# Designs tried in a protein design chat: VH-VL binders against q5slc1. Part 21

Target 1, 112 residues: q5slc1
Amino acid sequence: MGALRGRWAEEEALRFLLGKGYRLLWRNRRTPFGEVDLFMEKDGVYVVVEVKQRASARFGAPLEAITPGKVRRLLQSARFLLGRDDLPVRLEAVLVHGTPKDFRLEHLVLEL
Key: E = the ipSAE of ESMFold2; O = the ipSAE of OpenDDE; V2 = 0.75 times the mean of E and O plus 0.25 times the DockQ between their complexes.

## First folded at step 11 (VH-VL; framework fv_cixutumumab)

Design q1 (at its last look DockQ between E and O 0.04; V2 from the best seeds 0.00; counts 0 for: pae E 2.1 > 2, placed apart)
Fold by OpenDDE, look of step 11:
Structure q1 (fold): chain C 112 residues (1-112), chain A 119 residues (1-119), chain B 108 residues (1-108)
Amino acid sequence: as target 1 above (112 residues)
Amino acid sequence: EVQLVQSGAEVKKPGSSVKVSCKASGGTFSEYAISWVRQAPGQGLEWMGGIIPKYGTANYAQKFQGRVTITADKSTSTAYMELSSLRSEDTAVYYCARDFVYEYYMDVWGKGTTVTVSS
Amino acid sequence: SSELTQDPAVSVALGQTVRITCQGDSLESYYATWYQQKPGQAPILVIYGKDNRPSGIPDRFSGSSSGNTASLTITGAQAEDEADYYCQSYDSSGYHVVFGGGTKLTVL
């Protein structure tokens, strides 16, 4: 149930980002630094996307898991996947609030 | 030019708690993280934890987990570090620093807050 | 948990070159960041990344890395370079910032 639940949220996040012109490179990719939900490209910038699912469609919960440490891990994961560290990389998050039948998306760009 | 202004020196008794503030000015508070680093007299730098003010999310050094709380108030561009159950070994200068997570460095530092723990 | 090790003290003659080295497993995955600290002052960022200098840092400061080591090199040491130098990196997870023990540089 948890895996299936996570999958629909990731699918919706992916669909959302594809609709915005993002290009998918990898999904659910494991690296020595952690797992990357979505690794994408937009306008020449590589983007690590963290997908977060929330139970309530009404409440916009904070990104509790997006700590400085997590950002660092995801960036290292991206650089690992790219095989280089001299390309632009940023971190984004897509929050999926609600259920498969009634959900909303919140797209966050980490501007650190 | 971004500056970090820290609260004044503190003198505390063992077992008490201290809360140090770090106010940012001259930049966008939501564009970086704040790290807290302390330095005991004659000792090296020791990282305590960091927070992303924009999201209020923090992580801590294992040594201080459960005893330190790092928070941020975006409305006042101020980060806080609270250390409880103080002991003499906590006597140190406590620094806040702007932590550019994407660049993996801390480039702007406060002048430090001296916390003295003594009976 | 990871740690970074530095020699506690090194010396260099005026105008000569000195290398301060930092060693740790995490340096295989992360670049070292270097800070200069003088007595009674906060640390100052001097080198980060592969070999980047912030504005205001003289070009005699440079950074390098090899395997599990990182080095700060001062080519043509000046009297004002006398200070403590700390390397900084992260543990394998990236969650924790790690500092070296610091190196006291004496300029002779």
Scores: ipSAE 0.371, ipTM 0.826, lowest interface PAE 1.2, mean pLDDT 91
Fold by ESMFold2, look of step 11:
Structure q1 (fold): chain C 112 residues (1-112), chain A 119 residues (1-119), chain B 108 residues (1-108)
Amino acid sequence: as target 1 above (112 residues)
Amino acid sequence: EVQLVQSGAEVKKPGSSVKVSCKASGGTFSEYAISWVRQAPGQGLEWMGGIIPKYGTANYAQKFQGRVTITADKSTSTAYMELSSLRSEDTAVYYCARDFVYEYYMDVWGKGTTVTVSS
Amino acid sequence: SSELTQDPAVSVALGQTVRITCQGDSLESYYATWYQQKPGQAPILVIYGKDNRPSGIPDRFSGSSSGNTASLTITGAQAEDEADYYCQSYDSSGYHVVFGGGTKLTVL
């Protein structure tokens, strides 16, 4: 049901964005196009935020990329949740690197 | 909720191999790792390795590299651990556990499979 | 480096408070995970992350971490707390799971 990432990483991403003036609307919301990790608002713009954990390479898993297909599905999910497709929506990611006691965040805008 | 059911006890001769199964019920099997941990009589816990079924990637403790093979079958929600070239010090209880690799804990454990290696 | 060190045994009087310690370099990067194991049983998770208790674990169990040391604290120890306790972290690469040697807790 969830992605292979820790709840701790999602909490740190959320805390980071709240500190930057983002407002949380929904969290871990399922749609026909996938799950939205954080659905937020900033300065009147709706923002879909994908959270990815870049922890150590346990189990040899490769870094999961945010593919163009994933970006398209995030946009579709935003439109589904809003019930319309004519509102401005920004797509973003927060990459969480490191360990629970020693991490850093990378904040990105996603483009199609 | 997730339950892990392991195969039954085994008695093996030195030099042979053993394959222990771990069937998950409940939850989505491919979303977590399955780790294997053994415990020799009177000893502590020892991590052997694990697998993320979604990716099919296995990770092994250095001590067991070359002797252990961990696999998963997503269609049956079953993980397997095979240990080859058995010797008496491999006598132990072998546990499988659901491993939240990115939360750093194992929350659901099988009851264990006793493997006895003797002449 | 990847080694986690625990005292082999600790005793506590019934109703008293006990701390079980775990030391290792990786605990500067990870919170210790704690398991309880009674004879003939599989381990059970008792503390993870900063100080999280899974459902069903009594509130007398808590965790703490400072530097390269983590502690499991049991306040008001009860007879059923008598068990082996293992801490868990990772090796220096973060790639492999490491357990401490275990601490046998005796409740007097």
Scores: ipSAE 0.410, ipTM 0.816, lowest interface PAE 2.1, mean pLDDT 88
ESMFold2 (binder alone), look of step 11: mean pLDDT 90; pTM 0.937

Design q2 (at its last look DockQ between E and O 0.22; V2 from the best seeds 0.00; counts 0 for: pae O 4.6 > 2, placed apart)
Fold by OpenDDE, look of step 11:
Structure q2 (fold): chain C 112 residues (1-112), chain A 119 residues (1-119), chain B 108 residues (1-108)
Amino acid sequence: as target 1 above (112 residues)
Amino acid sequence: EVQLVQSGAEVKKPGSSVKVSCKASGGTFSEYAISWVRQAPGQGLEWMGGIIPTYGTANYAQKFQGRVTITADKSTSTAYMELSSLRSEDTAVYYCARDFVYEYYMDVWGKGTTVTVSS
Amino acid sequence: SSELTQDPAVSVALGQTVRITCQGDSLESYYATWYQQKPGQAPILVIYGENNRPSGIPDRFSGSSSGNTASLTITGAQAEDEADYYCQSYDSSGYHVVFGGGTKLTVL
């Protein structure tokens, strides 16, 4: 597959969260612990957002499961980006179901 | 305001190669993808491929795979498109364009680079 | 591989409404993006998504879609709207960009 992928799912997830009052700090940010799709702030709390695309009509790599290891890496990434480990960080996921023309969003707050 | 400045017109012989540059200014080069689109005289727009500078890997239209190479230099905010084994049918205006949301839409375009292939 | 088709030419009387249509299987899954191009100039983005206009694009331009088609509508065509219009979308994979063949709009 090509290196360029349609990122409409991430864009829609971002638009959705912005509409809910989230503020974007970084997107597609690489850290030594992995890549953060969206790093945001909501009501003074930092939020790591994992975007998952589930489009049957779209060819792509299989979805990576949000494993305990993935959660740890995302937390480490957040702390790295913040430069500190004493601030609370929330982990959320936005699941994008369908195609760019016809989709629905599912917003999940993950317990750490 | 982001602008894309392309290199000057090229005149090439069949069988040779051409490398067109596209320099971005007025923004962060890593925030978007660069696509290359060409247009032969009196013809329509044809997508050739693109690159996400942050990743450094490119995607190509099937028609040009193996003959086109797209690269990016983040340090100079410049993208390149090299087309080899040139033929007369490659005579066209070559555009670079900003794909802000990674192949969602192209909102900023260069002025185009005319490449003429003739013996 | 996917393909987008457009009528090569359409005309509209000054002040009237015209619709330019793009057709292709991929349009069932993806929205079309529309570009305006005048002679000797680079394309200009006029509509993206279902019906989004970039800044500077007059509100007489609108977008719509139905089934495997997408349409650009100009409500109240002006003389300066005379140009080539291209639809753009993606193949089924979403990795490759595809353009329609373009439609030449003449304003009478």
Scores: ipSAE 0.026, ipTM 0.701, lowest interface PAE 4.6, mean pLDDT 88
Fold by ESMFold2, look of step 11:
Structure q2 (fold): chain C 112 residues (1-112), chain A 119 residues (1-119), chain B 108 residues (1-108)
Amino acid sequence: as target 1 above (112 residues)
Amino acid sequence: EVQLVQSGAEVKKPGSSVKVSCKASGGTFSEYAISWVRQAPGQGLEWMGGIIPTYGTANYAQKFQGRVTITADKSTSTAYMELSSLRSEDTAVYYCARDFVYEYYMDVWGKGTTVTVSS
Amino acid sequence: SSELTQDPAVSVALGQTVRITCQGDSLESYYATWYQQKPGQAPILVIYGENNRPSGIPDRFSGSSSGNTASLTITGAQAEDEADYYCQSYDSSGYHVVFGGGTKLTVL
């Protein structure tokens, strides 16, 4: 019962990106460097998408920062999943704000 | 897989305190909360509070503010709940649960710690 | 209010369908989460989000919601489904977890 996936914010982010013409390759793939939320493709470029969410003020948790270390681990995860390191990879984030029934999305490109 | 292992049953006198532990076995703390939920005999579930160990932030149900203290030790992957000024009405089973705060569910529960308050 | 209201008891004939309801204002903003508890045991997660089942939960369990009401539906109820069922959501601030009072399901 510990392997629960299918998070609401991730589902909404996926729907949003599919509507923008992205193609889903994998989701919730674990690697030695962490988990990749969405691994997608758009216009011949592989895209690692990190989904972040913020619910109202739960436990006073801050907005999850995407640190340079996190960016590096996302790139390492992409290379692991592809089995090579010479393909174009873009890193993106979808920030999900609000509650499951009243939310908005913010779509960002992460600096490599 | 992660299990939550709780400390053993306690028998306490009115006016004293109890401190229950909850250890994550088979993993380390991550960005989830450990929530504490109690259940008096024949009664329903009652959330007491929780803590996100990686942030160190605790959150308490209003009913228990001032009597409950929830802490975590990341080095031992153990959370603690301390309830003070015990009364007979605090006799209950105390559960800890892994609470995915941003996903709105508690998926792993400890087996519970029975606390009996009697004079 | 921040309260979650459940009927204290419901019955279902073996093999029939039952709905357990949960009502509260916060359910307009949050999905209900459902737990099953058998005597002497810890609760287990049955439904989260609108209608997600954890691995190991039979597909006869489903969830739904409309407005400030959420429902847990069991189709083809089995004797082993006899238990207490709790809904969970949050108070209006979103800071605090709230449980419903629980519904005892009897399978006849």
Scores: ipSAE 0.339, ipTM 0.788, lowest interface PAE 2.9, mean pLDDT 87
ESMFold2 (binder alone), look of step 11: mean pLDDT 90; pTM 0.938

Design q3 (at its last look DockQ between E and O 0.04; V2 from the best seeds 0.00; counts 0 for: pae E 7.4 > 2, grease 19.4 > 18.9, placed apart)
Fold by ESMFold2, look of step 11:
Structure q3 (fold): chain C 112 residues (1-112), chain A 119 residues (1-119), chain B 108 residues (1-108)
Amino acid sequence: as target 1 above (112 residues)
Amino acid sequence: EVQLVQSGAEVKKPGSSVKVSCKASGGTFSEYAISWVRQAPGQGLEWMGGIIPTYGTADYAQKFQGRVTITADKSTSTAYMELSSLRSEDTAVYYCARDFVYEYYMDVWGKGTTVTVSS
Amino acid sequence: SSELTQDPAVSVALGQTVRITCQGDSLESYYATWYQQKPGQAPILVIYGKDNRPSGIPDRFSGSSSGNTASLTITGAQAEDEADYYCQSYDSSGYHVVFGGGTKLTVL
């Protein structure tokens, strides 16, 4: 429950994407290639959404980057979850900076 | 409207265990947590831990780690808190509460279960 | 430093305004949640988030926060407001619930 209480950022990301017309299919889905935070659909395209949260905004504090290797594994996870590799898939991220009292969102499209 | 119905009062000996139940009625076990909060006579509220029944993950306050087990049974919409190795200072009212972890509040509370530990 | 500090008791005359304060480092990052408890009863939620009142809580109850301090304000205190009031926040991890020690409000 502690880990889920710390996932306020995922809830804010989901609310944001639902407000943009995305449809949620699954959340927190495990695959052999890793866990998918949000698996969604928009305009006939399946969308894997990675949610990254950084509580500290201190100067010099690292923001965990979404690496090219992570992007590749997200694509592999999407195709595993769909059970096929011929459907349109888009990879996106929502970066959540800050705390519940003071946060902002950054929405990114990821490319291989 | 959701209500949380707790099991009845208990009188226990030191060194024994107690298991308190908390049944949700008027709704289904959703993705909210059930938190357990106790209050010793004349003292304040103390969070013990909680569980999200649909996720099955329990979490515990450090003070109670190793003595408390929190579980849930989705089929009966019931959460349980078991406290072992009871001491007289565990005498308290034990509350369960519906905890909306993403909204940061507990809105529905059980009436409490009085546990008295005495020799 | 997850401790939440409240004065153990405050008094207010009928019809007057009172503030109950709660202090702690976590309040810099999380809003305080406030509960009212009368003798022999379970707590009830009165304020959460920035300044949200659940349905059924009178508008004389309000919340505010600044820095590491949160306040519950009761405007025009009534006899039935006599109770214990607890603030709640979280530990430094954001995972575990922390309560203040409670404030006994006496309405004179």
Scores: ipSAE 0.021, ipTM 0.671, lowest interface PAE 7.4, mean pLDDT 85
Fold by OpenDDE, look of step 11:
Structure q3 (fold): chain C 112 residues (1-112), chain A 119 residues (1-119), chain B 108 residues (1-108)
Amino acid sequence: as target 1 above (112 residues)
Amino acid sequence: EVQLVQSGAEVKKPGSSVKVSCKASGGTFSEYAISWVRQAPGQGLEWMGGIIPTYGTADYAQKFQGRVTITADKSTSTAYMELSSLRSEDTAVYYCARDFVYEYYMDVWGKGTTVTVSS
Amino acid sequence: SSELTQDPAVSVALGQTVRITCQGDSLESYYATWYQQKPGQAPILVIYGKDNRPSGIPDRFSGSSSGNTASLTITGAQAEDEADYYCQSYDSSGYHVVFGGGTKLTVL
């Protein structure tokens, strides 16, 4: 049930980002530094996307899982997947609030 | 030019708590993380934890988990580090630093806050 | 838990070259960041990444890495380079920042 729940949220996040012109490179990719939900590209920039589910449909819920260490790990994972550390990489998050039948998406660009 | 201004020196009794502030100026508070690093007299640098002010999410060194709380107020561009159950070994200079997460370095440091714990 | 180790003290003659080395398992995965600290002052970033110098840092400072080691090299040491130098990286999880024990550099 948890896997199915996560899958729909990730699918909606992916659909959302594809609609915005993002290109998918990898899904659910495991690296020595952790797992990457979505690895994408937009406008020549590689993007690690973290998908998070929220039980509440309320917009703007706290993003408790995005800590400095989490950001570092995701960036390291991206660079690992790319085999390069000299290309632009950023981290983004898509929060999926609600249920499969009634949900909202919040797209966050981490500018750290 | 970004600067980090820390609160003044503290003198505390064992068992009490201390809360140090770190105010950022000259830039956008949302574009970096704030790390806290302390240094006991004659000792090395010790990382305590860090926070992303934009999200209010923090990491803590295992040594301080349960005893340290790191918070941030975006409206005032101020980060806080609260250390409870103080002991003499907590006597140190406490630094806040701008942690540029994408580059994996801390490039701007506060001048430090001296916390002295003595009975 | 990860650990970074440094020699506690090294010395160099004026105008000579010195290398300060940091060792740790995490350095196989992360670059070391180097900080200079003088008595009574906050640390100053001197080297980060593969070999990057912040603005204001003299070009005599350089960084290198090999296996589980990272090194800070000062080519042509000056008197003002006398200070403590700390390497910094991250534990295996990437969640925690780790500092080396520091190296006191004496310029003779």
Scores: ipSAE 0.187, ipTM 0.775, lowest interface PAE 1.9, mean pLDDT 90
ESMFold2 (binder alone), look of step 11: mean pLDDT 90; pTM 0.936

Design q4 (at its last look DockQ between E and O 0.04; V2 from the best seeds 0.00; counts 0 for: pae E 2.1 > 2, placed apart)
Fold by ESMFold2, look of step 11:
Structure q4 (fold): chain C 112 residues (1-112), chain A 119 residues (1-119), chain B 108 residues (1-108)
Amino acid sequence: as target 1 above (112 residues)
Amino acid sequence: EVQLVQSGAEVKKPGSSVKVSCKASGGTFSEYAISWVRQAPGQGLEWMGGIIPTYGTANYAQKFQGRVTITADKSTSTAYMELSSLRSEDTAVYYCARDFVYEYYMDVWGKGTTVTVSS
Amino acid sequence: SSELTQDPAVSVALGQTVRITCQGDSLESYYATWYQQKPGQAPILVIYGKDNRPSGIPDRFSGSSSGNTASLTITGAQAEDEADYYCQSYDSSGYHTVFGGGTKLTVL
């Protein structure tokens, strides 16, 4: 199952990162290893960004977590999209907390 | 694009149960929720509950807690709503709707299933 | 608690502008979602989010909100706009969907 989150949350995450000087390359790209929410570039580094929507789980608990396995799949997806594995790649997450009119963002670097 | 096809009209006796189906076509069923909304004659819309098929856990309005059961069958792209202990005030049109729960709107509605409870 | 209040009825002259309002505490946290329903038909989504119109909804329909109040505005009302209009939001928990009581719009 892919990540089930609101487009509003993804748009807010994208706006936030664009405002920090990131450049968007692709969004919502499927690969053999999963879907990449945002694939971006900042200061010569390629950045895979996972967007998570928190504190609003209607109809059940979210199944997604940023596990070591997910981190590995994000890296594999980046290499697939680039067609090589020798470029600098950073993995990040943006957690969107709250409601459409009252939200905050938490920006994280992911590590294995 | 996506269509929600509901089962046909039902006439039921008080105290019985009714099970309405909602079959989705033209899209990936597991990508969104199915919500159930009813409307008694001359009355407004009333949300009953819903389910995200991939999670399998339903969420119910408090008014219907204990009387309604909402399920989904991902293999047939069909959601079900069962209302038990029927009363005359349960006479209504029952709609299913595609609910983008993280986008906060319902964009595709079934045509409705009329349930008449008479004695 | 998290009830949404709408005026039961409103009238507008053909070609004039009308506002349909919706009030409730949850509208401080969520934009109102608006549906149109004509007799014998299922509801149709008209406005969601801040002011988004689905494809096929005329641009004479717009939405706005401030504090606990949201409005659906129809600029240049047409005869086919005569319908019931429902706002939708959520209860205080954010888990349960709530509809307003509906507003019958009559186009004179």
Scores: ipSAE 0.438, ipTM 0.832, lowest interface PAE 2.1, mean pLDDT 88
Fold by OpenDDE, look of step 11:
Structure q4 (fold): chain C 112 residues (1-112), chain A 119 residues (1-119), chain B 108 residues (1-108)
Amino acid sequence: as target 1 above (112 residues)
Amino acid sequence: EVQLVQSGAEVKKPGSSVKVSCKASGGTFSEYAISWVRQAPGQGLEWMGGIIPTYGTANYAQKFQGRVTITADKSTSTAYMELSSLRSEDTAVYYCARDFVYEYYMDVWGKGTTVTVSS
Amino acid sequence: SSELTQDPAVSVALGQTVRITCQGDSLESYYATWYQQKPGQAPILVIYGKDNRPSGIPDRFSGSSSGNTASLTITGAQAEDEADYYCQSYDSSGYHTVFGGGTKLTVL
């Protein structure tokens, strides 16, 4: 049930980002530094996307588990997948609020 | 130019808690993380933890886990570090620093807050 | 958990070259960041990444890495370079920030 729920949220996040011009490179990719939900490209920048499902429909809620350490690990994962550390990489998050029948998406771009 | 202004010196009794603030100015608070680093007298730098204000979630050094709480208020561009169950060994200068996560460095530092724990 | 090790003290003559080295398993995966600290002052970023200098840092400062080591090199040491130097990186997981023990550089 949890896997199915996660897949649903990830699918909606992917659809959302594809609609915005993102290109998918990898899905659910495991690396020595952790798992990447979505690895995408937008305008020449590689993007690690973390997908989170929230039970609450409230917008702007804090994103749990996205810590500085988590960000660094995801960036290392990206660079591992790319085989390069000299290309621009950033982290984004898509929060899926609600249920499959009634949901909204929140797109967070970490501009560090 | 981004600056980090920290709260003033603290003198605390053992067993009490201290909360140090770090206010950012001259930039966007949401574009970086804040790390807390302390330095005991005559000792080296010791990382305590960090937070991404945008997400509001922090991670901590294992040594301080359960005893330190790092928070951030985006509305005031202020980060906080609260350390509880103070002991004499916690006497140190506590720094906040802008942590550029994508570049893996801390480039802007506060001037430090001296916390003295003594009976 | 991982740690970074530095020599506690090194010395260099004016105008000469000195290398401060940091060692740790995590350095195989992460670059080291270097900070300079003088008495009574906050640390100052001097080198980060492969070999990047922030604005205002003299070009006599450079960074390098090899295996599980990272080095800060000062080519043509000046009197004002006398300070403590700390390397910083991350544990093997990348989740925690770690500092070296610091190296006190004396300029003779």
Scores: ipSAE 0.278, ipTM 0.801, lowest interface PAE 1.5, mean pLDDT 90
ESMFold2 (binder alone), look of step 11: mean pLDDT 90; pTM 0.935

